VHH binders against Geranylgeranyl transferase type-1 subunit beta (CDC43). Designs and how they scored, part 23

Target 1, 376 residues: Geranylgeranyl transferase type-1 subunit beta (CDC43), of Saccharomyces cerevisiae (p18898)
Amino acid sequence: MCQATNGPSRVVTKKHRKFFERHLQLLPSSHQGHDVNRMAIIFYSISGLSIFDVNVSAKYGDHLGWMRKHYIKTVLDDTENTVISGFVGSLVMNIPHATTINLPNTLFALLSMIMLRDYEYFETILDKRSLARFVSKCQRPDRGSFVSCLDYKTNCGSSVDSDDLRFCYIAVAILYICGCRSKEDFDEYIDTEKLLGYIMSQQCYNGAFGAHNEPHSGYTSCALSTLALLSSLEKLSDKFKEDTITWLLHRQVSSHGCMKFESELNASYDQSDDGGFQGRENKFADTCYAFWCLNSLHLLTKDWKMLCQTELVTNYLLDRTQKTLTGGFSKNDEEDADLYHSCLGSAALALIEGKFNGELCIPQEIFNDFSKRCCF

## First folded at step 6 (VHH)

Design m01 (framework vhh_7mjh_2)
Fold by ESMFold2-Fast, scan of step 6:
Structure m01 (fold): chain B 376 residues (1-376), chain A 120 residues (1-120)
Amino acid sequence: as target 1 above (376 residues)
Amino acid sequence: EVQLVESGGGLVQPGGSLRLSCAASGFTFSSYRMYWVRQAPGKGLEWIGGIYSGGRTSYNPSLKSLVTISRDNSKNTLYLQMNSLRAEDTATYYCATEYSDFYLEELDYWGQGTTVTVSS
């Protein structure tokens, strides 16, 4: 990680590598939570190591065997006898004719396999069409949003389940990984126009995306990444893009809000949060919101590095949330490092260096290799 | 299960003071950041401020001189002290905490709210 004013000597690279490696080494003995969490642990750990230039395919390819075992292909007991597939958190199916396949586990497994370069399995063993049919079944026919899994009785997305912008992103990312690029590709599996209508309905009146008209930078990143993968960012109005850029820039905590706009003092300013990003107005700065906000800005304007204070967010991450003793990054300066914030803090720094693909949340080199090898 | 129960709302006269409480259960309260949020009738959500696990606070500057947030980790209780209340402070007040989600870790869980009415 190298910035003009912050060199590799400020980043404790060796300790960060050891931090992520510890999480992978502890996976085989499961005194650390449930199987559903383990797929995400692999994803964040492998991603973090890849960001710090570890050859993860050479060192950690043995984790592919464990991930492959979580791939399930099954026939639904519907009128069409639909064949679906995806990844489960648990290898045990307790209810006959039910499936425990879900969108988050499927995305984390696919991204991990891409980072580990399991291309032979990805290209020959995974049934991409049945993966895409699973995603199709998760789309709600009325509003075009997505749920995480299928209802046991109906084998369709449940109206009771959460269907926010996180699941829209995950669904589209899976389809993109399966080879969907054009509108025609996506339309084979989902109602793309209804999905776009849903995403646009989640625009907030003063910019950004959220739930129930509350702007949220995490949901904004999900919406913008989804639109980017659908090649549909240009469908956003110029006014909405400008409002969203302005809102995102004001999420950076500084004594003057956004200095480049000469705005009034930032409502959320606290010296301990100086330079960091908040996810919502009047909340604390948080390591992960550096990634969500910078990814959103990156997707909206090529000039994002000129508009925000990248030196200040780098200093926030390296001086306040980086843990120089243990490695890793914490949520804030009061807490210990954890895997999620360590990965996303590292990703934010990599994004500033132009080395990270925010749309799929993987290193840019990995994305380029995937695109070159797996174009359709 | 995460449970947040606000109390202490009611009718108060302009210029008066009020202390709201939030009783938390179902998670390790002392390890989580806590927030106060309000929603005036017909308006959007306004984040009042928050408190870190160790007691450090941050406030909305428009409210900073009017409110104090504190916590008692031994009682799993969050407090909002409000002074010099004005008619525009009439709102439903919610306490909130971060709800862990593996994709977006900072999602907020809110209580059911307590109503504060500033009027005669």
Scores: ipSAE 0.183, ipTM 0.605, lowest interface PAE 4.3, mean pLDDT 83

Design m02 (from m01 with Y52S T97R L107F; framework vhh_7mjh_2)
Fold by ESMFold2-Fast, scan of step 6:
Structure m02 (fold): chain B 376 residues (1-376), chain A 120 residues (1-120)
Amino acid sequence: as target 1 above (376 residues)
Amino acid sequence: EVQLVESGGGLVQPGGSLRLSCAASGFTFSSYRMYWVRQAPGKGLEWIGGISSGGRTSYNPSLKSLVTISRDNSKNTLYLQMNSLRAEDTATYYCAREYSDFYLEEFDYWGQGTTVTVSS
């Protein structure tokens, strides 16, 4: 899309606003989903509304009270009586001495507060040093990667907990929000060199990032966003950057999108996926991978809009996964709209228009305002 | 919690056929795309194929003639039918889900795997 001629007539803006607003209104009723995270619901809903030019700070500031109640500050039973803080998903204490502070809820809460412009609380009441100490405790000393939460008995990350590029991103994003900018800032709380070593070890031979040498666009976006926040994208070799760009461009499902081989170009083409992006090779296109792939391309090259088929992904999103009756975006044309795909599909369109900051997954104007106000 | 449990692996002779099953729990199985992935000993992951919520299938072109993916939503079960098995099909086979809803942390889930050994 050209910036001077961005035509919003195909976007059902009013329906999308109502879709996101409904999710905020129905929060108490959505308790019955096994995978439901209320902090994530608030984040994706507020982000979606902000993308469609709703003044969320004026209209939805009432959600700040609920989020503030989920901020927990506690003293660990360790040799140093370490004070940590963060956000929990639930206020119910089922086990004495347990803490349910975790990296994901903490990031979603902080980003939501930023979008709602809760600057007084953020700058005066929120204990950024104790938040950063919580992140510090989540780092694996051997690998430099991060786990989501602490074991309540050891006050350390459990060796059986998952650690991967997603948690590296969340950890660094929290520290960035807390004011870390230079290597020295990050080094106060984490082993930045070990983290960089871990990220680099997750590079795949033919480009992209992933687990167990399997390239994945979501992990690639997490890795590249982490490196961007660490001001370390330049540490990637030119060859790896080029290979990653090529891999990402080949994730777009198009009869004309592949330049390598004609047989590979059409091997798994499906009209229903035309213009969309895959998370991995030989998989279906998915609305969210439009965002993860375009964010990755944007971080790697200034010419990304010239290299990918932006009209085709726009048509995929607006004609196949946009729901014109209910609002929102679905995962694919066979499914109903859901909050996650609605937010990330909208974010992908906003990114094409230069209105979205993919590194923190928030609107660009919100990021710019935050950057001017966040001073230590 | 999301769980994927593969079964049906074992020793099979070259040229034989085998059907693997993946029992899913902890999520609305009928609403999600499901995938099969394999890993030969000492090698990287190889994608076999996937099936959409509506039953549309997509396959690795190298394997398309050898495999069929299907699902039974009433049993929360994903199937992989393999025919004309060769020694190079010896691998651990994983059931996988693309879980992108509500949280970045939960992009994919894999089961524990089931081992298929093709040998006389």
Scores: ipSAE 0.033, ipTM 0.467, lowest interface PAE 6.5, mean pLDDT 82

Design m03 (from m01 with Y52S Y99T Y103L L104S L107F; framework vhh_7mjh_2)
Fold by ESMFold2-Fast, scan of step 6:
Structure m03 (fold): chain B 376 residues (1-376), chain A 120 residues (1-120)
Amino acid sequence: as target 1 above (376 residues)
Amino acid sequence: EVQLVESGGGLVQPGGSLRLSCAASGFTFSSYRMYWVRQAPGKGLEWIGGISSGGRTSYNPSLKSLVTISRDNSKNTLYLQMNSLRAEDTATYYCATETSDFLSEEFDYWGQGTTVTVSS
């Protein structure tokens, strides 16, 4: 629906901007443990600043140089001498005879470059076809799911590597960014039918998506965003959509109505969690699940704001997890602000205002600008 | 590597008490919410309760008079005190934690479980 002309007056915008800015200033650690999360740190920080109306392309374009250095293009030692490319997390871990390219670092680098409007590099230097071939190599041929990276010796994923719905989302998001829109586009690089079969196999009996028939808000958001990017949400049955909406609405912790009924339905109910969303049944509320649940509801129904208690989740975020002294958002009311929850809490508020694109996890204005550009 | 190891299960008489422990390693235990869940033979999972990093607890209303959850951050250990045990409390008990980082790990870690049998 229509955005409010007046945003939440209780948002400490200047403190949030300083919080995200501090994380960018402290980023240049050379330690390997910090490097594996560095692309994500850049993404969360730039996204948070963009949500709070900072012109990030003007102020933080110097981070583009660092990100560009992490773009690797290489030839695999396989029968076809396949040329692949992507982004690495650490330059000090760049081994000449191995690939350290992985899906998460590649996605966050691409999204950060889009938010920083590095379109000249994106359209002229990045080899989108070799990026898409890297994604192709990450697909499991038997079940259609995706692994994060390739084994250096086999140039294939290991059977012990995680290949859940998170990596399906990341793979499809990268291909979408590279210009894939139609089934024909995706089929050039991946087995789209097997991927859809895998996603559908992760549906839970009473709604939502998860592993081992255990519904989870994060996996649900990944699955629905993947289907949205594949233009395949219509492949979900009406019953499954309705069951999933009902399941997601029951993830909101609420003191409204009969307290006996609430305690019987949600054994994890805590007054400090009132209005927040949980990731799984009978768990505590968490700032990030406000985003994952609201994004999922937004993708399933146009009426999502009428169905959920948006004022209660806004109050949870602003009164309980927003840190008015330091800026940022914490996971819950007892912990300090951290970058991940600060980004996703801000994103949840922006989504309620109609200012955020949940499918690519970037501000809506940036997505609209990106979508107008010609892709390969 | 994240590891959760439950202990303290065994045979206990109806009306008795038992204290379960969960030893955590491979992560900053003091920063994570911790949970206890159980599964009776042939039944689904039942949530018992949880404890925040700061020690705030939340319990299944059906069990809150019977259980107490506590933690010792200096020992990286989670505890479940159970009192007035009934035959219906016979189950495998698991400790669990959750992560909330989109790319690193956004799913629960579960221990191997410890079995409690309540019988005469």
Scores: ipSAE 0.133, ipTM 0.552, lowest interface PAE 4.6, mean pLDDT 83

Design m05 (from m01 with G50R Y52S S58Y T97K Y99G S100Y Y103L L104S E106S L107F; framework vhh_7mjh_2)
Fold by ESMFold2-Fast, scan of step 6:
Structure m05 (fold): chain B 376 residues (1-376), chain A 120 residues (1-120)
Amino acid sequence: as target 1 above (376 residues)
Amino acid sequence: EVQLVESGGGLVQPGGSLRLSCAASGFTFSSYRMYWVRQAPGKGLEWIGRISSGGRTYYNPSLKSLVTISRDNSKNTLYLQMNSLRAEDTATYYCAKEGYDFLSESFDYWGQGTTVTVSS
C-alpha cells in the first residue's frame, strides 16, 4: 500500500489575498515605469485573488477602465489594409507606423477581463475578428508556429523571434476566447494542420514535448493545452501518452513513496525539493512546475490524482515555498515571493481541488460561465 | 530585455584550468538564482550547478570536484572556475537564468554560449 509522507500544513489565505492586493494598488499611479509589465501584474494578481475566493469583479472593476485603454485597433501598412487589434503592455511606447501589440499582453488582458466579468465590453466593443487577424499574422507560414509580435518593417512575424510552443498556446487560447471551437473556425484565421504538424514535431522520443528533443514540462503543458483547445488530444498515440505520463511522474522529487524516483533519470535529491516538481531532468524543483506538471497529467488522464503524490506536492508548496509572513509563493525556498510563482502555486493547489481550468489558466467557475456565453 | 553574455572559452590542454564569465543585464541580477549548463557536440544539456542570490552553491555531484561557481553582484557577473579539464569537458558552456514568467518571457534565459575545447 502506497503511503504519502504528509506533515501538518495550512494555507495563509488572508496573507495571500493581501499579497495580491498590494500589487494591484501599484497599477494605476504608484509605478509608471516601462520596466513594469502591467498586463502580467493585473492577470497574476486578479487570478490569485479569484483563486482565494475574492469577488474580483465587484472589488476591482475600477481596473477595467485602465485595461480598456490598452486595447489598440489599427490598420496595417499592407496591400489589403488589414485591420488588426490587440493589447499593448505600455501606453508610453510610441513608434510611428509600428504596432506594440503582442500575444502575451493580449492573452493576459482578455483573461483578466473574463475574470472581472467585463462581458459588455467583450461582446460589444472588442473586435474579435481583428484580434483573430492579429493572431493570423503572427503564424509562421513555413512551420505553422507563432511569434509574439509583428516586425515593424514587414508587418509579419520576424524570422529571428522565438516561435516555440508557448506562443502556439497563447495564439490558440486567444482564438478560443474569440469564439473558435471547430477546426473550421480555426482554419478561418490560421493554418491549423501546419500548427498541428509543428506541435507533433516537438514530441520527444521517450515522451513529453520540448525543443530539440529535450523534454520540458512547461512546453509539455503548452502543447497539451493547445491540443485540448483544438479538440485534438486524441491525435496523440497511446504509447506517447503513456510515456509522457511516466516522464511527468518522474519529475516529482521524492525521498519516499509508492514509486521510488531515485533512478538514472532522477538520481539527484535535495531535501529542500522534497515533494516538488522539476521542469527538466537533473534540475531542481520549482513552484511553477507543480502547476505545469499537474496540468499536463490532468490533460492526459482522468485518474492523475491517483498516480502522483498530491499530498507531498501540497506540503512542498505550503511548507517550503509559501511565505507565511508576507503571503505569496516563491520559486523555491531561497527566494522571495513573486507574482508569477504566487499565482501558479495557488493554481496548482486549486487544480488539485478541482477548482481550476488549466487549459485557459483561470478558475473553473469563471471558465464555466464564459463557456455558456460562447454557444449560439 | 534579459541578456547573458558568456566569455572566457577557448582551447585548453588536458589537466588545464579555465575561468568563464557571464555578464548579465536587463534584470536585477542580485535577486536571482543563476546556473551554469553545458552541451557537448551532439549530446543533451548537462547541469553544472547553481548559485543563490546570496552565494550558496549546489553542484552536479559528478562535477563537484572539478568546478566552482561564484558571483559578483556589484558587477552583475557570474563565474565558473574549471580545474583538471578532460577531453569529455569539451562543450559549449551557457550561463542560464530560469524565466520568472514562463508565458511572456523566455524561460531558461540562455546566453549565446562560450565554447571550451580540451585537446592535446
Scores: ipSAE 0.166, ipTM 0.571, lowest interface PAE 3.0, mean pLDDT 81

Design m06 (framework vhh_7mjh_2)
Fold by ESMFold2-Fast, scan of step 6:
Structure m06 (fold): chain B 376 residues (1-376), chain A 121 residues (1-121)
Amino acid sequence: as target 1 above (376 residues)
Amino acid sequence: EVQLVESGGGLVQPGGSLRLSCAASGFTFSSYRMYWVRQAPGKGLEWIGGIYSGGRTSYNPSLKSLVTISRDNSKNTLYLQMNSLRAEDTATYYCATEYSDTYFLEEFDYWGQGTTVTVSS
C-alpha cells in the first residue's frame, strides 16, 4: 500500500493560530539578545498563520512598518560607488564602515511582505536593482557559491561565512522575487553558469546533494528549489534524479510497504518515528525533514504521492509532533513546539494538500496572487 | 557558550574494547539530542549514532553490533562503548549536538574537538 489514504482531520487549528499569534504579539517586548532572530520570527509566524487561513494582511499590517525600518540602502566605498540594498536583522549590530545587510534577513523580509501583500512597497519603495546588486556582491567569483554578507574591508563576499547550498537558494530566491526569470535576467547580476557548476559539484555519488559528499535532505531541497527557480531541473541526469528519488524515499521511517524492510535494518527502530522523515541516513525522524524531503520529491517527480507514504507522515505530524495543548509542532516527540518546526510541519501538510509552493516556501494562493499582480 | 570535550581515546589492540566520554557544558544537556561521528584518516565523516534526551537510540546499521551509545543527564555526559575494535575503526571521534531553534536548516551544529582512537594492525 504505497498510496495515500485520507483519515479524519485531527488538526488543532485554533491552537496553532494562537501559537503563531503569541510569537507576533511578543516581538515588541523581546529581549535585546534575540533581536537577530526577529525577521525569522515574523516570517515563520506569518507563514504559519497564512497556512491556517488567517487573513494576515488585515490582522498584521502593523508589522509592515516595523519591517520597512530594517530596509537599508547604501553606497559602497568602491571604484564604482555601487548602490546596494537589503534587510538587516538587528540595529544593535552597528559596525563602522561595514554593512549588516545579509541574505537570510533579506529573504525573510521579502517573503513576509509578499504574504502581507505589501504591494505598495514592492512597486514604489523597494529598489530591486540595488537589492540584486547586493546579491551579486555575495557571489564567490572562484566557486559561484554565495555567502550571507559582505566583508568589511573588500565589500565583497565574506570569507568568514559558509558558502553552502542554503545561500545559493536564498540568493536565487531573492533574485526571482526581484523579477529574474530567464538566464539573461539572472546573468545581469550573477554568474549563472558558475553557480550551476557549483550546484552540480555538490551532487553525491549515490544521489542527493550535500557538503563533502555527505547526502543531506535539507541541502537537497535547497539545490532542487534553486534549480527549479533557474528553470534548470532538466540539466540533472536521469540516473541522478532516479538515485535521488530512491534516497529520499529511504529517508521515510515506515512500518509499511517498500520502506518497511529498510526500517527493520535499524535494530533501534521505534514506533514513535513511524512515518516521519530523517535528514540523514540512520537518524531520528524530524518534523522539518518532512517538508524538505516532500518538497524535493515533489520537484523531482509528478508521481511523488504514489511513491511515498503520505498518510503515515501525516499521522506522524499530527499524532507525534503536533502539540494539542499549546498548538504548534515540535522537531520530534521529545521536544516542545518551536516556530521553525511549527511552520515547516504545517507547510509539509499544506504541500500534501496541494496548497503550498515549496520553491519559495509560501502558500500557493499567495504565490498565485503575487505572480498575477506583481512583476517585481 | 556550548562546549563539548571528548576523552577516552588512545591505542587499542584489535579485538579490544574502549569507552569514549563527552563532557557537555553551556547548555541544558538533558534537553538535547546527542550524536557520535567519526572521521578516519583520508576519509569523509561517518555517522555512528544518536541518542534522545530520554535515552532512545538510533545507529548506523554497519556499526550497530559494535557500538552502544548512552548518556547520564545528571553528569552532563555522553558515552560511546566500542567492542571488537578493528584496524578500520582507527579515526578521530567527535560528539555533537543538533541546534533546533528557528535556524534555517538543521545540522550537527556544535562539535567537540575530537579524540583519536588508533587500533594497531
Scores: ipSAE 0.113, ipTM 0.522, lowest interface PAE 4.3, mean pLDDT 83

Design r01 (from s0 with Y100T Y104L L105S; framework vhh_7n9e_1)
Fold by ESMFold2-Fast, scan of step 6:
Structure r01 (fold): chain B 376 residues (1-376), chain A 121 residues (1-121)
Amino acid sequence: as target 1 above (376 residues)
Amino acid sequence: DVQLVESGGGLVQAGGSLRLSCAASGFTFSSYRMYWGRQAPGKGREWVSGISGSGGRTYYASSVKGRFTISRDNAKNTLYLQMNNLKPEDTALYYCATETSDFLSEELDYWGQGTQVTVSS
């Protein structure tokens, strides 16, 4: 096993800007994907450009007009004629009483509007209360988790739909963006106690959060971000916090740090993973898990930069997964750059620099401006 | 649409061997890292082995290292797990899986239906 020869490579900022700009203009093409998610493409691209100091509000404000067309407001077929709203991923035909509003597209659209500083629309045209009612309808009444969309025949989520910690995070992030801050604010729309109960039930025995009692750094980041937005991180026991910090530190693949014993014992350890973070035990390092793990550590302890090897993860990102010719970041050193890993790899670097807000996944300066606004 | 179909499980005595196979379709198999995971009744899911797209890099959980060997045939879109010196503790439903690119907006993993391995003492 070898260590890095040089210090961190220079960030190829111009190439990264070009990468994100190209993706904003290109139509997604792939028959291996299930759906074209234009809102995700806009969000990752605008976020990446913002991280690299592009004035996205000035340059890409024209995308707001297109994005606004994906805002749907509809009346449910229920006794109260409940008005809901949200964002759809794709525009097809104008079908009365039909909608594909879902939580991920709604969050991506709202975050993009915030980064583009579309505050006039956000404060005057967007119906935040009907948006919050959509989130309310997505909550499972029995366990407090959330589904991504509604069956408008029943006005509730299908029992077969996924309702894991990702959708808890997305739901709470949307409500937070809509102005919910106190428990009383959230309680207006959701059963906050049931949600907290669900989140706590997803704690794993030896730390971290997951599904099916499997610790996972992505689910851990979603749970911790949700608790942070609910001002409820203090409800976690000290033991669970300490166990979770220890688990997260051991996700870093390193000959120097917390993974030293694992790399020494694993004869198959490859230097190409050195400094990177695993999402789960016994898996390869991945660019996005640098973000999920570092965000989780940041939420749990003020001293996270002293506890993990930030220089090693920086070297992993810049030397192993940064693509110096095309711009962008790949999942790992064997794959091409993609929008998701390019955005989250850039976000991880920005988080280390103190320039990124992991709870809402936007640049810190944008969050600071947003955090002063009252949305209700 | 990603499809993963496991086979090769069965009942075997302690000390015996089994070879699991996973037939993959609907994606560019050689471009994706592949994994074998398992779940015993009443326990959480455990990842036991992984292999890079090229097959040049592998890893193993400590519980199976030296006994299990992961391999792939990219021309046939097939993943394998050779299991030797099986122990009762290896009894589980075994899944092959590939990780998705986007945790927030895509499925976390694409999993097969699994193949049951039962090791008698």
Scores: ipSAE 0.659, ipTM 0.861, lowest interface PAE 1.7, mean pLDDT 84

Design r02 (from s0 with Y100T L105S L108F; framework vhh_7n9e_1)
Fold by ESMFold2-Fast, scan of step 6:
Structure r02 (fold): chain B 376 residues (1-376), chain A 121 residues (1-121)
Amino acid sequence: as target 1 above (376 residues)
Amino acid sequence: DVQLVESGGGLVQAGGSLRLSCAASGFTFSSYRMYWGRQAPGKGREWVSGISGSGGRTYYASSVKGRFTISRDNAKNTLYLQMNNLKPEDTALYYCATETSDFYSEEFDYWGQGTQVTVSS
């Protein structure tokens, strides 16, 4: 995938396609009655297949019917009888005194529908304004951050629920999918200035974004993608951008780069992580952090491929975490392949080739097609 | 329902030693990489050591290299941190942690309540 010259690919494309297809084909039988997020399974599987050039809309359109059944539209018990909508992860249990709609399942469903080109449903059945009103209700009025779901007592974000940068990203991505582009579009549904204030407050002293005063590449990717979707990356200071780029480059474990000296000083360090990216300082390299770090670098500088060791991370993914017998990618070289790491490892390789849109976490060709049909 | 319970903290003089333990339950312990982190008052979270599922690979922050030793007993579902030559700057709440496979899961980053380590000069 990342080879520039003619010759056989080291990527086992046929096995990767079979890996993702297996998860879709067995979904009704193998996951029935289990406490698993089936919407996430569909998203990672469809995304992986699309990355490997499978025409997923032609082959897996049947899954649209199942996803559509998880779309819920409801009226809140508030003064204005606000109509909201979104997607749920399970139809088996009705949760008393709480909404079953949440931000992650809603984003996974919307991205899957985009990849499957479900434009008729997206334009005619899906109530984008009620989706946007659900996102609006999830925003905390005091600090501008977002919670995953609504509190049953107040019909707004609970003060005790987590409201980190992941939910800020998910909320803004949903609004962007619903047609928000300008600040005025976003301001119709959320307090954009308070959200920007919250995101900026999560900057770490030496660069990057995080939670609990800890720089973290996953949260950094969420923050930068959110700012990109809000057309607000330029609000970051030049110093913070430079510090963040430097921090991200130091996340790559390399015998030839910034981590070389530290690995030489740590006699117990296993160099099998060479080329991979760590998500945080002093942790092992992980397949998914290749995606989070590379997406962050891509959003901060157009010259990112000249600054990091793209061949080394490609070698880490293909030689250490790619599973040539089963297809798929594992978290690390000691574990079996799983859907999440298979999807994000594939996405990281696609980013290096310029074939993936990291802001919405979908293939670039799918994003281009979606953009032509913007606001419907 | 992943649970991580740390123990073994306390007050110790500079140059002394402590052994921390973490009792893990609710997941297949031997399949997961485990970590020790710490947080001092007014400071951010710092990861100090990691160990592979098999115990065959370890990582240490430069600040603790040569002084701390991470180990695990997969039969007992227990993670350990042997801390030698302790310094006042090692004073912090110490917690064990593991990461699940999905960053967007509510509990993608499981960590315990912590055990306090105080090193007097």
Scores: ipSAE 0.634, ipTM 0.853, lowest interface PAE 1.8, mean pLDDT 84

